# Designs tried in a protein design chat: VHH binders against q9lmt1. Part 38

Target 1, 351 residues: q9lmt1
Amino acid sequence: MLEKESDLTAMEKPNNKHAADSFSSEDLVSPVKKAKKSEEVSGGGEAVAAVGNREAEEDKPSFVSEEKKEFLVEADVAEDKGARHTMEDVWVVLPDASLDFPGTLRCAHFAIYDGHGGRLAAEFAKKHLHLNVLSAGLPRELLDVKVAKKAILEGFRKTDELLLQKSVSGGWQDGATAVCVWILDQKVFVANIGDAKAVLARSSTTNELGNHTEAGNPLKAIVLTREHKAIYPQERSRIQKSGGVISSNGRLQGRLEVSRAFGDRHFKKFGVSATPDIHAFELTERENFMILGCDGLWEVFGPSDAVGFVQKLLKEGLHVSTVSRRLVKEAVKERRCKDNCTAIVIVFKRV
Key: E = the ipSAE of ESMFold2; O = the ipSAE of OpenDDE; V2 = 0.75 times the mean of E and O plus 0.25 times the DockQ between their complexes.

## First folded at step 9 (VHH; framework vhh_7ocj_1)

Design s8 (at its last look DockQ between E and O 0.44; V2 from the best seeds 0.00; counts 0 for: loop humanness VH .155 < .165, pae E 3.1 > 2)
Fold by ESMFold2, look of step 9:
Structure s8 (fold): chain B 351 residues (1-351), chain A 125 residues (1-125)
Amino acid sequence: as target 1 above (351 residues)
Amino acid sequence: QVQLVESGGGLVQAGGSLRLSCAASGSIFSRYAMGWYRQAPGKQRELVAAIYSKGSTRYGDFVKGRFTISRGNAKNTVYLQMNSLSVEDTAVYYCAAEYTVEDSETGFYYTEYYWGQGTQVTVSS
């Protein structure tokens, strides 16, 4: 129980927390933290995400050093059951996530759903969340950060609403955490419920020619998500106001360690929420790659450790597919992670 | 911001034991990992042991069950119990820890590895 107190999210500041910041993803209610939010959303030119067949001969950046920066998004996933009897993680990798909602904005979507008590909630979220976000008005023509965040919020609400109906009719009690990414043009939106994490590898400085790290300047591991656990002070406040009890083992009603999730039908009356934290940032020359991971990955990798591992493999010229597989293999085989382990690596390549 | 202070090194006869201690001071942000690396003259720095936020542990292959990493009652202290030492264990042992730091530019948290100054362990034949 005591070790879970040290697992409080990177977004939590000891002795400096504000209740409003812990419960809200909206800009209006988060005065204590100024997340980097680019007001420049106008853009031209789009890049097509691709799996890629030619890795060793890319050097076109020498001809493109103009005001606008174009990039490709390459991503892949790996998963492993670990030592568990079942696999309850599911994932989404959609470099083109337009579905039946065409538009001029690039749309990519990535997600990990970490199921608990079964995989039914995670599978439901995989099937429905992105469609519900699109249907709620995710921008497809004119980028609007507020509209995008509203669509994501409504998508989470609708998905949980429908999931709970299925949970009742099916008699199951499964839940799932989520860490999700949408890329609209050059704007990245990150949303989470629970304890899966998104980590961004960013250079600390950039050279005149747009070079990232060269030597002696390793990438910073920016933690884009906050964990939602019942012992988190602002999460605890919501739970207690709803009549929930956080037991001495740090779990809601002695059972549930996360305070936000899809499903967990029996705990919704005690303040378990499917309301995500949502943050956005602009892609620039500084953003190199992202790692999404379930809690199994982060049990045996700190964020800087994982970023260093991935960076080393990318510098060796390995494709993102191999990098994701090597990351999960390291976690499970070498570091002996016992839980389900899933990771998505998302690489931003400048062209 | 964060400083790591190692102690417990010294001279020991082959087959003996030492207990290393590392105390972290500075900001009290969450930690993700804490542990020990070593570097012998002319060799690269290598992992000895690490303990992660949920309590999982890792050991370098050369440890072969001889060393045990543990946390103290306070979450900012880590110990390395080293038993059955051999001359090949002679090195400078560095405490390392991964802690969160607030990025003043973005307001997000990032993590960094912090290194101690090292403590000498010398195993005599």
Scores: ipSAE 0.373, ipTM 0.754, lowest interface PAE 3.1, mean pLDDT 79
Fold by OpenDDE, look of step 9:
Structure s8 (fold): chain B 351 residues (1-351), chain A 125 residues (1-125)
Amino acid sequence: as target 1 above (351 residues)
Amino acid sequence: QVQLVESGGGLVQAGGSLRLSCAASGSIFSRYAMGWYRQAPGKQRELVAAIYSKGSTRYGDFVKGRFTISRGNAKNTVYLQMNSLSVEDTAVYYCAAEYTVEDSETGFYYTEYYWGQGTQVTVSS
């Protein structure tokens, strides 16, 4: 039955306008001080040419053999599906990645691929990316950083091309983010697409962190990856130029959160790219360890928090395999990560 | 530099409630987490609650559902609603935040913890 209609009320506009004030230009001229000319003196003393034939001791070039400070690399992985029904993460841990492409340069490879919409893109990337990077001319004899970066870029491109062909023929549309590391001798290359991250733990020279943490010289957490999300200004602009629409929830076409990934065949026309960001750095005594993680890890750990957690366990003398397992266990069990969680811990030890 | 300012501490009777607020200011590139720690006299600093970038939360084991951490409408605010307070909850409560700072020289992002000055919470019997 009951109808009731009621009412309109329109409340008002207020206008307030005020005011432009103009404050002024003043001149201050301050002056030209004349720096003085001082002149003087000449004195010519003749001192004599004593020709002493000091035999040139042949400075034997001390071949200071630059003892190539060899770094031992220890790494391990842990994974947990968390509260998800399926595990869509895949990983690669290759402390010696030179087996198929021999050379004088040490080569290690580590990667995490976080699959979305399925596991197939991540599994494809795991199978092909490293081989495509090597085939693209990753240095094996002489390290050239530009050549290495070019090989990584081409490897990513070629992997995505082949993956997209496979996705068409296979009738699937999965995507995957990636964080990848290549170690060539002492040079580390970090490549990523999406929101998987690499965090470097580096010793700081300065105790700049004030008195409040009783813990010893805190390792600095350095994020070596840029997140590729559609909501970020640069990626947003790129996606929009490609004709993609970002929803109010920050998703491309209302579906995809990341702006770079392998696969995602239907989103490529909207500007989703498999072009990685690549960082390179030299291993020094300041580099303690690196943490690779999927977005699930970084949902419940900040970089500095994760570095502190790993540092504590390493100081206890725990093996990297135990450290990686405890990190993922902390994320999933204690911090209630709701997603798949994968982490690789890479420890750099001076030999 | 990031600054954290706590408010809302004070004296409360057992069984009472307090709401702590923390406001972050300064050059903030990205926030990974904000949270609350507490330190009672003669005890170590312990986590009370944290909220991460994606909205995940964690609590100290002593919280037992009594406290709730939430983000404010302002981008850099966090609240801690504390209910059913007990004498054992008496401590200085510190706001903490993990932020990224861009290193203009290297182009890398460093992450650090920032702490507030703390706010006293006293629970009387």
Scores: ipSAE 0.220, ipTM 0.691, lowest interface PAE 2.0, mean pLDDT 85
ESMFold2 (binder alone), look of step 9: mean pLDDT 80; pTM 0.780

## First folded at step 11 (VHH; framework vhh_7ocj_1)

Design t1 (at its last look DockQ between E and O 0.34; V2 from the best seeds 0.00; counts 0 for: pae E 3.9 > 2, grease 27 > 24.2, SAP .695 > .668)
Fold by ESMFold2, look of step 11:
Structure t1 (fold): chain B 351 residues (1-351), chain A 125 residues (1-125)
Amino acid sequence: as target 1 above (351 residues)
Amino acid sequence: QVQLVESGGGLVQAGGSLRLSCAASGSIFSSYAMGWYRQAPGKQRELVAAIYSKGSTRYGDFVKGRFTISRGNAKNTVYLQMNSLSVEDTAVYYCAAETTVEDSEIGFYYTEYYWGQGTQVTVSS
């Protein structure tokens, strides 16, 4: 039953065997679209309505019944060392992430930690971050977006604090980037430090009609994360105010490209931060799946390219385990990704 | 608005070379990938070459080392050097780019593919 394909390859050189695969499908057509600058979608000061706790009775004179929004979350991960001798990526896939914190809210958690200078920081984050977020008050009964974001923020701070203590006593300087997802009931929270990326595949509108021409209507790829690099203005300003030097190669002190990470204790005094960006959005019938990936995946896949690849496999009826494995295999074997490659595919299925 | 403009196509004898260029213009440009596709009449559009934001490249199987994609000094231009051309390379060559567009509905950025109008490459025997 569960004797599915194991990844036997540990380290393989890429092969340039291309078979009808591309950074864009011929089936696609894309009009030019202009939109305003984004703001935090959960920052609008909106209170959660209480309708979710009590089933609607026929008390209100209402013309239309509330429509059903039930779904299942199915997810899996794949990884490959790529051309590296070591594997420094670690991951978390928890479709039920309640641990010992019971509650009525659905709680799911997914993460990729991309280690550098060793995997000790990534392994520490895998072991401690989610528990620290729960302990900091991640909602388990009544969803409150601001409380959830505060718990995630404090969880990152506490995890880095404890990690740095262990780094000192152990004499190591490992660091790790993170891309993390929590799903509480119908709300998705995405948090990141560094350059790993989360992408959402979303249908264009409720009706899927109209905006695109005669070609099929592809899912939109929505980039949920912002990369943290030392050369970017906000990050550069913080680093320079702390006395850090950004070299001509774009690296802090000539060495560290990312400006946010767990660990990297020798760089913390120069403005390297474990403070995440945190974003939230609602799940509706439009959200089809998410892809989390380390920078190795995104070196050989554009976001729309990856969404299209995954969408085609899901349309063929393939299980998410197979889809994630094929995505990483494509990146490493066919597209010759040079770095560690890890991807998590998270599918939202309506029932 | 983002606009892709191809140039450098034309007629060439088999065994010859051409260099295609593609310039991207518009109000905002932040590309995840740029590259080239080709399409002969009655055939499917197929990948020729792509270059990603960090410099990784991909080529269609038929390229076999004959073509090279590269970026210009600014990130808004890509080139395709096409050597050892044969009659089977005759097609319309399209520039494509994946770039960021802001979606104010949810406060995130979505990506779009943009396509040029194409430039004809004709290889005579």
Scores: ipSAE 0.341, ipTM 0.718, lowest interface PAE 3.9, mean pLDDT 79
Fold by OpenDDE, look of step 11:
Structure t1 (fold): chain B 351 residues (1-351), chain A 125 residues (1-125)
Amino acid sequence: as target 1 above (351 residues)
Amino acid sequence: QVQLVESGGGLVQAGGSLRLSCAASGSIFSSYAMGWYRQAPGKQRELVAAIYSKGSTRYGDFVKGRFTISRGNAKNTVYLQMNSLSVEDTAVYYCAAETTVEDSEIGFYYTEYYWGQGTQVTVSS
């Protein structure tokens, strides 16, 4: 029922204007110092006989040009939507990016973007990230690891900035995780946000005894990415400092599992970041292959399990395209992955 | 070193139930997956059940819904509830874990498989 009431008031006003100050141009001129001239003297040239010291040609150590152990990179991708209605994963496979990245350094690029809430963020990242990393100054002539890492960081930042603008203008809220690889000559850079992973298959150190450990030594599965989930202590602390709440289900604001992603524009204020972790390593004879995978792959494969699976198929002499397809087929059909499943297999061959 | 200790095996009548337990101990950074394998006399070792870090499960084709793998409340503990056991389920059951270890050279983690000693499960007719 009840009623009441009214009022209060309007208050005003004020204007204030000021001021322009002009600070000035000063001229500093200073001076001409002069010309001095002098003089002659002539003295006589005694012809001291040049004893030809045969400088012993110091045998310049033939720098055996360390034959730059050239690695051939073979890679392929497979994807399957799994039990999902839509595919939200997108990928990039560029074993030779020389056309888009002219320079003396070999450049290869590989990426998986796992979209959530839609595919638009993943598609945007696929279109722009590599170009933004190149534009940010990814090395083309001289390899500098610090410069490369800086370019990758800036590329991620710029991609997310542009993506967020597109997200606002497009009226969508999609996000995407990422795992990205750049190979510059023999240097590998791995960058990730979210829970997509890169796994390196590395041979054990040859024991000093020169016994080529026969083809039977199990490869080590090295995880080269850190997962960014809201429930992880460091990420949780960061999210909480940003005012985000992690629900009992382990999700930021009850919705988002990952603490780093492209897009997710509504979660940026709660501490969701597109800042990647970056790892860099040199290719050696120990590096056999790498597996990039979305979270769907790694839900049903452990790193060692995946490495063992791929190693077996490679030992059978299967092409990387067949290996990638079989890996994803195993994940989806045999291991009942319910999510989108994307994998890139990158094989390092010594030439 | 990581150690896996199985328990809960034994003799059971056909149609009966057993609950296997496995506890992983040692220098474990994290367990990516834990599972059970079995090996019957004269047969190859085969997957019974696995549980992954995200909670996804995998079962052998012979399980047909009879067995359930679960994580315990304790870290690095896994259970296998086996129901409707048959004589064909007689085997040594092995716990397995894929665990992460720190790679001090690169500051990342690698994973390795560890096996338990096995527990005998015998199903009588």
Scores: ipSAE 0.424, ipTM 0.771, lowest interface PAE 1.5, mean pLDDT 86
ESMFold2 (binder alone), look of step 11: mean pLDDT 78; pTM 0.778

Design t2 (at its last look DockQ between E and O 0.48; V2 from the best seeds 0.00; counts 0 for: pae E 2.5 > 2)
Fold by OpenDDE, look of step 11:
Structure t2 (fold): chain B 351 residues (1-351), chain A 125 residues (1-125)
Amino acid sequence: as target 1 above (351 residues)
Amino acid sequence: QVQLVESGGGLVQAGGSLRLSCAASGSIFSSYAMGWYRQAPGKQRELVAAIYSKGSTRYGDFVKGRFTISRGNAKNTVYLQMNSLSVEDTAVYYCAAEVTVEDSELGFEYTEYYWGQGTQVTVSS
C-alpha cells in the first residue's frame, strides 16, 4: 500500500572568485667596461743549448686487435596451433638480414606476433614492422644504441598507425602482441608489447679462478621483457587515466587482457598502446641462447624450466631446429598448452 | 633466502587420501610456478603436479586424475590433494617453486628453483 512521496531539494551553486596577484620586479643592467692597454718591451737573445733529441722509441702501442669475438647466431622456430581452431601466431626468423639491410653491421631479426581476435594484425606487423624500423634509421654502419632504440620506437609507431588505417578500411578489429629481437653485430635489442616474452640463458660469472663454469652449472634464466597487462599497477594506472575500466576478470573493458598491442583499434581510446619496452645488452661468452615465446609457451613453461629444457637438448648436440620443435611439442603435447604455441630458439656460438 | 616447508605427509592405507601442504617464505617477489615432485627409492625424481602463476596446472602421467594441485588463499601456499593412493605412490614428496627475483646487474627479473626438504608419504597395502 504505502505511498510515500516527495522531497526535491535543490541545493546551491557557490561562486568563489579569487585572485590575480602580480609580482613585478626588476632591471639590473650591469655595464660594458672597455679596458685598452698597450705595452711594449724587449728582446733578450740567449743560448741555443743543443739538448740531444734522444728519440724516445715510441713504444708502438701493440694494438692488441681486440679480436672482435664474432658470434655465430643460429636460430629456428616452431609453432603449433594447440587446441585452438586457428593459428593466430606469426613469426620472423632472419639470422642474416644483410640483403635487406646493406651496411657494415651484421643484422639479424627475430619476432613472434601473437594475434588476438584474428591473425590480421599479426600478419600486418610481420610484413611491415622490420621494414619500418629499417626506414626509421636502424643503424647500418655505426652502432648507436640511442639511434637504434629510436628507430625501433618509430618503427612500432608507424606500423601501428598503418595497421589501424588498414583495420578501419578492412573492417576488422584484430590485435597482436609482439616480442622482437634485433642483433646488430654483438648488440642485442629486445622490444615487446603485451605478454610475449624473451628469456636469455646466461652462464654464471666465471669463478675468480678462471675455470669456465663446468658444463653442469645451471644457466640463469633472465627475462628480458616486461609484460604489459591491464591488471599491472603501472599499466592499470595508465589505462584508467585514459578512461579505460579494468573489470574484475582483469581485462580492459572486460575484453582485453593486454594493455599494449598492435591494432585493437577500439581500445586505443582507452589507452592501449603499441609503444614497446626496449632493452639492449652486449653479447658476451656468458650468453648461451635466447628463447622467444608467445603467451601460450610461457603458460606451461617457467623461464628457468624452459632454459633447462633447451639447455639439456643443446648439450645432447641437437640442432636448434630440433630443439625449437621439441620445446613446442613439449608445451602442446606433454604440458597440454591449450593456446597457440610459438617459440624461437636463438643460439649464440662463439667463433 | 626462500624456504619451502612441506607438511601433511605420513602413513596411509591403500585407497586412502592425503593432503600435502607447502608454504613458501622469505624474499619472494613472486612465484612463477609451484609444484610437487616425488622420489621413490632407486627411482629418479619425477613431477607430480605443478601450478603456474595464471592458474594453469600440470600433472604427471601417473596421476590419472587422482591428485589435485591448488593454491591457498596465501599466494605462496600450494596444496596437493592425493586420493586413491597406491603402494606405488610411496615416495618422498618435495615442494618446488620457480621464484622470480630481480637481477641487480641488468635490472631485469630472472627465475630460480627452490626446493623443500621433502615429506615422506608411505602407502601400505
Scores: ipSAE 0.767, ipTM 0.913, lowest interface PAE 0.7, mean pLDDT 87
Fold by ESMFold2, look of step 11:
Structure t2 (fold): chain B 351 residues (1-351), chain A 125 residues (1-125)
Amino acid sequence: as target 1 above (351 residues)
Amino acid sequence: QVQLVESGGGLVQAGGSLRLSCAASGSIFSSYAMGWYRQAPGKQRELVAAIYSKGSTRYGDFVKGRFTISRGNAKNTVYLQMNSLSVEDTAVYYCAAEVTVEDSELGFEYTEYYWGQGTQVTVSS
């Protein structure tokens, strides 16, 4: 079989790599007033510390200073096995993701792990990734975008390192892709390995009051993630330098389509990596919601199609839990998605 | 400006075949989905066929195996092969596509959904 270089292959790639490099929110720092809302109302341990320091009054409560810019994050997930015998998708929905790492910054975490060859890698990632990211120094008091990205990167590295040890001792070959979100204060971080996708719904125009009218313009669907497939040039180059062969069916060694994943122990020596792409952006009144989905969702929904579907349901007043269930139901029942289908809808509401 | 150009419509005898083509042009990087909808006078627009970026296809229930959607090797082109046509298939057929568009102000790519002007298909008995 001869290696073919095709102009069509280059033209079929999404160009979101350049967009991510130039659009990184770390370079678009405007005077952003932080909006925080603690869900601590009464009988809370951290509230005791704040109340107990009445004499000093060294810091104003952040929620008082940022009331007009505060937003709520509401999210939910839906899943469906589809036509498959097994369910290998795993998810995380943590609107409060502080765990044992308390702090004044909002910390929310959402993820989908799309397992292949079994569910064990996806379940390992669900159990360990966020904890490893926190342990690597994810900011909890003073937001620093570079520190956050470094913690996420180290969390992925450590998680895969430990996962591969378990894979050896357990004798399994499972792998998993990931699409992950962390929300720290007003900053959203998106990280991915593989072909699961994150899409942001962003308004094109905003009234002076930040309202969307019933006749307002449609939301733009912004693709925040780059797919990692063995056939794409940068991924292919790494694989070939590691001695891997991309077969005529577009798969590494004829078997693995993705070029980045947790696990897949046998393919790590051929350049399969758990190193994520990581991007960040600020929340403003223009960011309405995000959709995270495994490739089963995107098999039957384009990004604008999915954004329009979700927007319509939100305008009808449906709760995010119903919206996520309706999205997955449409993909599986009406559109006949053949694979496991999992979606998380994350809604940003100004209060 | 992205434009969808349909071709291949016209008059055809009942039981005959027709092939529609649609090509997307303008500042696009790729398509996520392309397909065909139809609308007869006084009726709602309805899905005929769609093909998604990974090759999955979707057909309206009325197609009953008579039509086939496919991607061409040419950039951002789809075809609809229509066999065993009946007078009930008479309608305006619209190409639709969801494509990536470069956003020079945002630094990310975004997608939009576009419609062609439509091509008339008329099936005579």
Scores: ipSAE 0.443, ipTM 0.782, lowest interface PAE 2.5, mean pLDDT 79
ESMFold2 (binder alone), look of step 11: mean pLDDT 80; pTM 0.794

Design t3 (at its last look DockQ between E and O 0.52; V2 from the best seeds 0.00; counts 0 for: pae E 2.8 > 2, grease 28.8 > 24.2)
Fold by OpenDDE, look of step 11:
Structure t3 (fold): chain B 351 residues (1-351), chain A 125 residues (1-125)
Amino acid sequence: as target 1 above (351 residues)
Amino acid sequence: QVQLVESGGGLVQAGGSLRLSCAASGSIFSSYAMGWYRQAPGKQRELVAAIYSKGSTRYGDFVKGRFTISRGNAKNTVYLQMNSLSVEDTAVYYCAAETTTEDSEWGFYYTEYYWGQGTQVTVSS
């Protein structure tokens, strides 16, 4: 039944104005000072005797040519569809990319692209990213870390631009995460977007105390990639500033978990970016191997767990191809990874 | 430093149940996995159960559906519900966490395992 009420009001309030202030001027000029000249003086020529300085044969420091301890890079890949109907992961393994792009610098390239919503974005990235990075000026003769990082950034940008054009013309909306590695001589560049990861196995610093504890020095697992998920504070803030909404399920617009990816054409306006994080380091004796993996791998392996698993197999003398296959097999069959699973194992051997 | 504190162990009869609890404290930046391992006298330490960051679980082959790992409402707590216990399940049970630690030299984070002190589980016939 009942009824009514009512009004409440529009309150206005107010103006405030202030103020101007001015402060001024001052000049200070000063001065020129000049000149002075002169004088001559002449004095004399005493013939101090030529003490025969025996040229001490300076022992030319034997430049022990720091034999550039060349690192051999061995790498292989394994993939498994898992419980998924389709395989949306794609990979690149190029231990010697110099064949396609000659230069004085050794160049190796490794990548995993994890597709979502389909495989098309991942396939496009596989086809174009490395070429776009090279075209953007990835160093081939003289290593410059800044130039290399710039080339990687531009390569990602250009790849996503072209991918989005293809996405529009093709009528698809697939996206892909990426983890990419470039090895230029002894410098390693790791770039990622999304939640694909690179994990480095590094030896601990020998404590100065020469106690070789015979206990096989556990390799440290170093995560070289930062995950880009919508729920992470920095990414969340960025997405929200772009007008994106993160749902209670932690997904952008209730759909996308990652905040950075190739493609995802409909989510770009909400702040999804293909700008990678890039980390660079130099290979030393401490770097044993690296594991690249899609999110499926890292769902069932922690970084240290994966490093321990790979280290064990490598200590058994297994070839990297067997190690990568066993890693993926462990993930899918033993650990019941439900997603696509792809891993690249990169072993650094000192020669 | 990360500390793991186990509770809930004890003496139980065969066919009985126990619920283990583990609470992680300290400088935990990120946890990739938490889990339970066990070590019986004269045997190697073996995985009982693990739970990963996204909630996937892994169990040892001997578990055969008898045990369930779960996370608590507190982000750094895990439970192991153990049902249908047998004398063969007698062991020290250790909580473990794979967590991120700052590497000041690298300027990144590395991961390592942290272990609890263990809790004795004894199953009587």
Scores: ipSAE 0.528, ipTM 0.819, lowest interface PAE 1.2, mean pLDDT 86
Fold by ESMFold2, look of step 11:
Structure t3 (fold): chain B 351 residues (1-351), chain A 125 residues (1-125)
Amino acid sequence: as target 1 above (351 residues)
Amino acid sequence: QVQLVESGGGLVQAGGSLRLSCAASGSIFSSYAMGWYRQAPGKQRELVAAIYSKGSTRYGDFVKGRFTISRGNAKNTVYLQMNSLSVEDTAVYYCAAETTTEDSEWGFYYTEYYWGQGTQVTVSS
């Protein structure tokens, strides 16, 4: 189940009538990832604190689901430099993302930041974005979708503002794209700037009486993010009105392929924005898992291909930590991905 | 409705060449991946070659450099140049594309694989 929300600033979802245009222009250019020698420490699997346990009285039969059901969320990440000498991807996996903002709402957070021109912008975003979203009022007690979207929007704005100050004082020009997920209670929020992608694996229509046939049916892939490239119509219009020039190679000022990113301070005056697209949907029994990936993953996996790969491994009983590692290993070792490759697999288990 | 139209199959002597082509029609405008698969009677369908939206290519292990996949400028057309054919290459060759299908439930599009009817390639000795 997806909640549709509208906001005049940056939270517009793809229009059904216009979605073909965004896909058709996706194939014109590739993002630029600059290799940089670096080391990144990644954590192991994170234990999830499930809030909802089944009670004995809930064993009674139900003809229609009378109440909202909770899901257990399990997730893990894998990364690989690929053929590059440096790693400029960074990630966040927080199945419990409360930090110093406790509350009764479940709060989970996952993100991939794909750095370019260095890793400093991606590292800054990893350290600050979620904290800035919490500080901007991400709901912790009573879920309000509009308040959550506004907190996420404000978090992106504040994070970029502070990042640009550090960029000036530090004399660097790094940038980073982002694909982010927050899970509040039963609602999933997806936010992105740039060309990293979030894909949802979803089953066919299900009612409790068994129209859902998990055992034999492949899951369907839904791409939940719109890529932000300088050549795409809405992005091009903003850039050109700001005085930017899109060169014949499809890059802003001949250099930057993405039209939205954290950092890239010299391009902000030409219309590069850190304003995210934000979408929300409600978890039901149909949503099985999500895959977040940087551009490197999607260079060698189509969305349905990746969903099928992950589904097969999950059906074999592998833990999410192994599934994420196998997905990245397939991309790099078997499919010979050239770029940095990072993937987060987020599994929804009904309890 | 997405349809894949294939051409270029046929009979060829061992050591010869064939060029397959596939054009997508209908409500397709771009794809995440396009490619060729093959299936001999009694065997599983297997990847021959794939090309992804950004130009990366992938080949089945049995290809061993003999085949080349390419995409036309319109991005809805894919070609397979098949050289040094052997009798083991005899199969039905299917074009496939992963692309959008309209589903307005969430204002997003599902992705699906679409398959062509298949074209027979027969290599004689």
Scores: ipSAE 0.455, ipTM 0.774, lowest interface PAE 2.8, mean pLDDT 79
ESMFold2 (binder alone), look of step 11: mean pLDDT 79; pTM 0.792

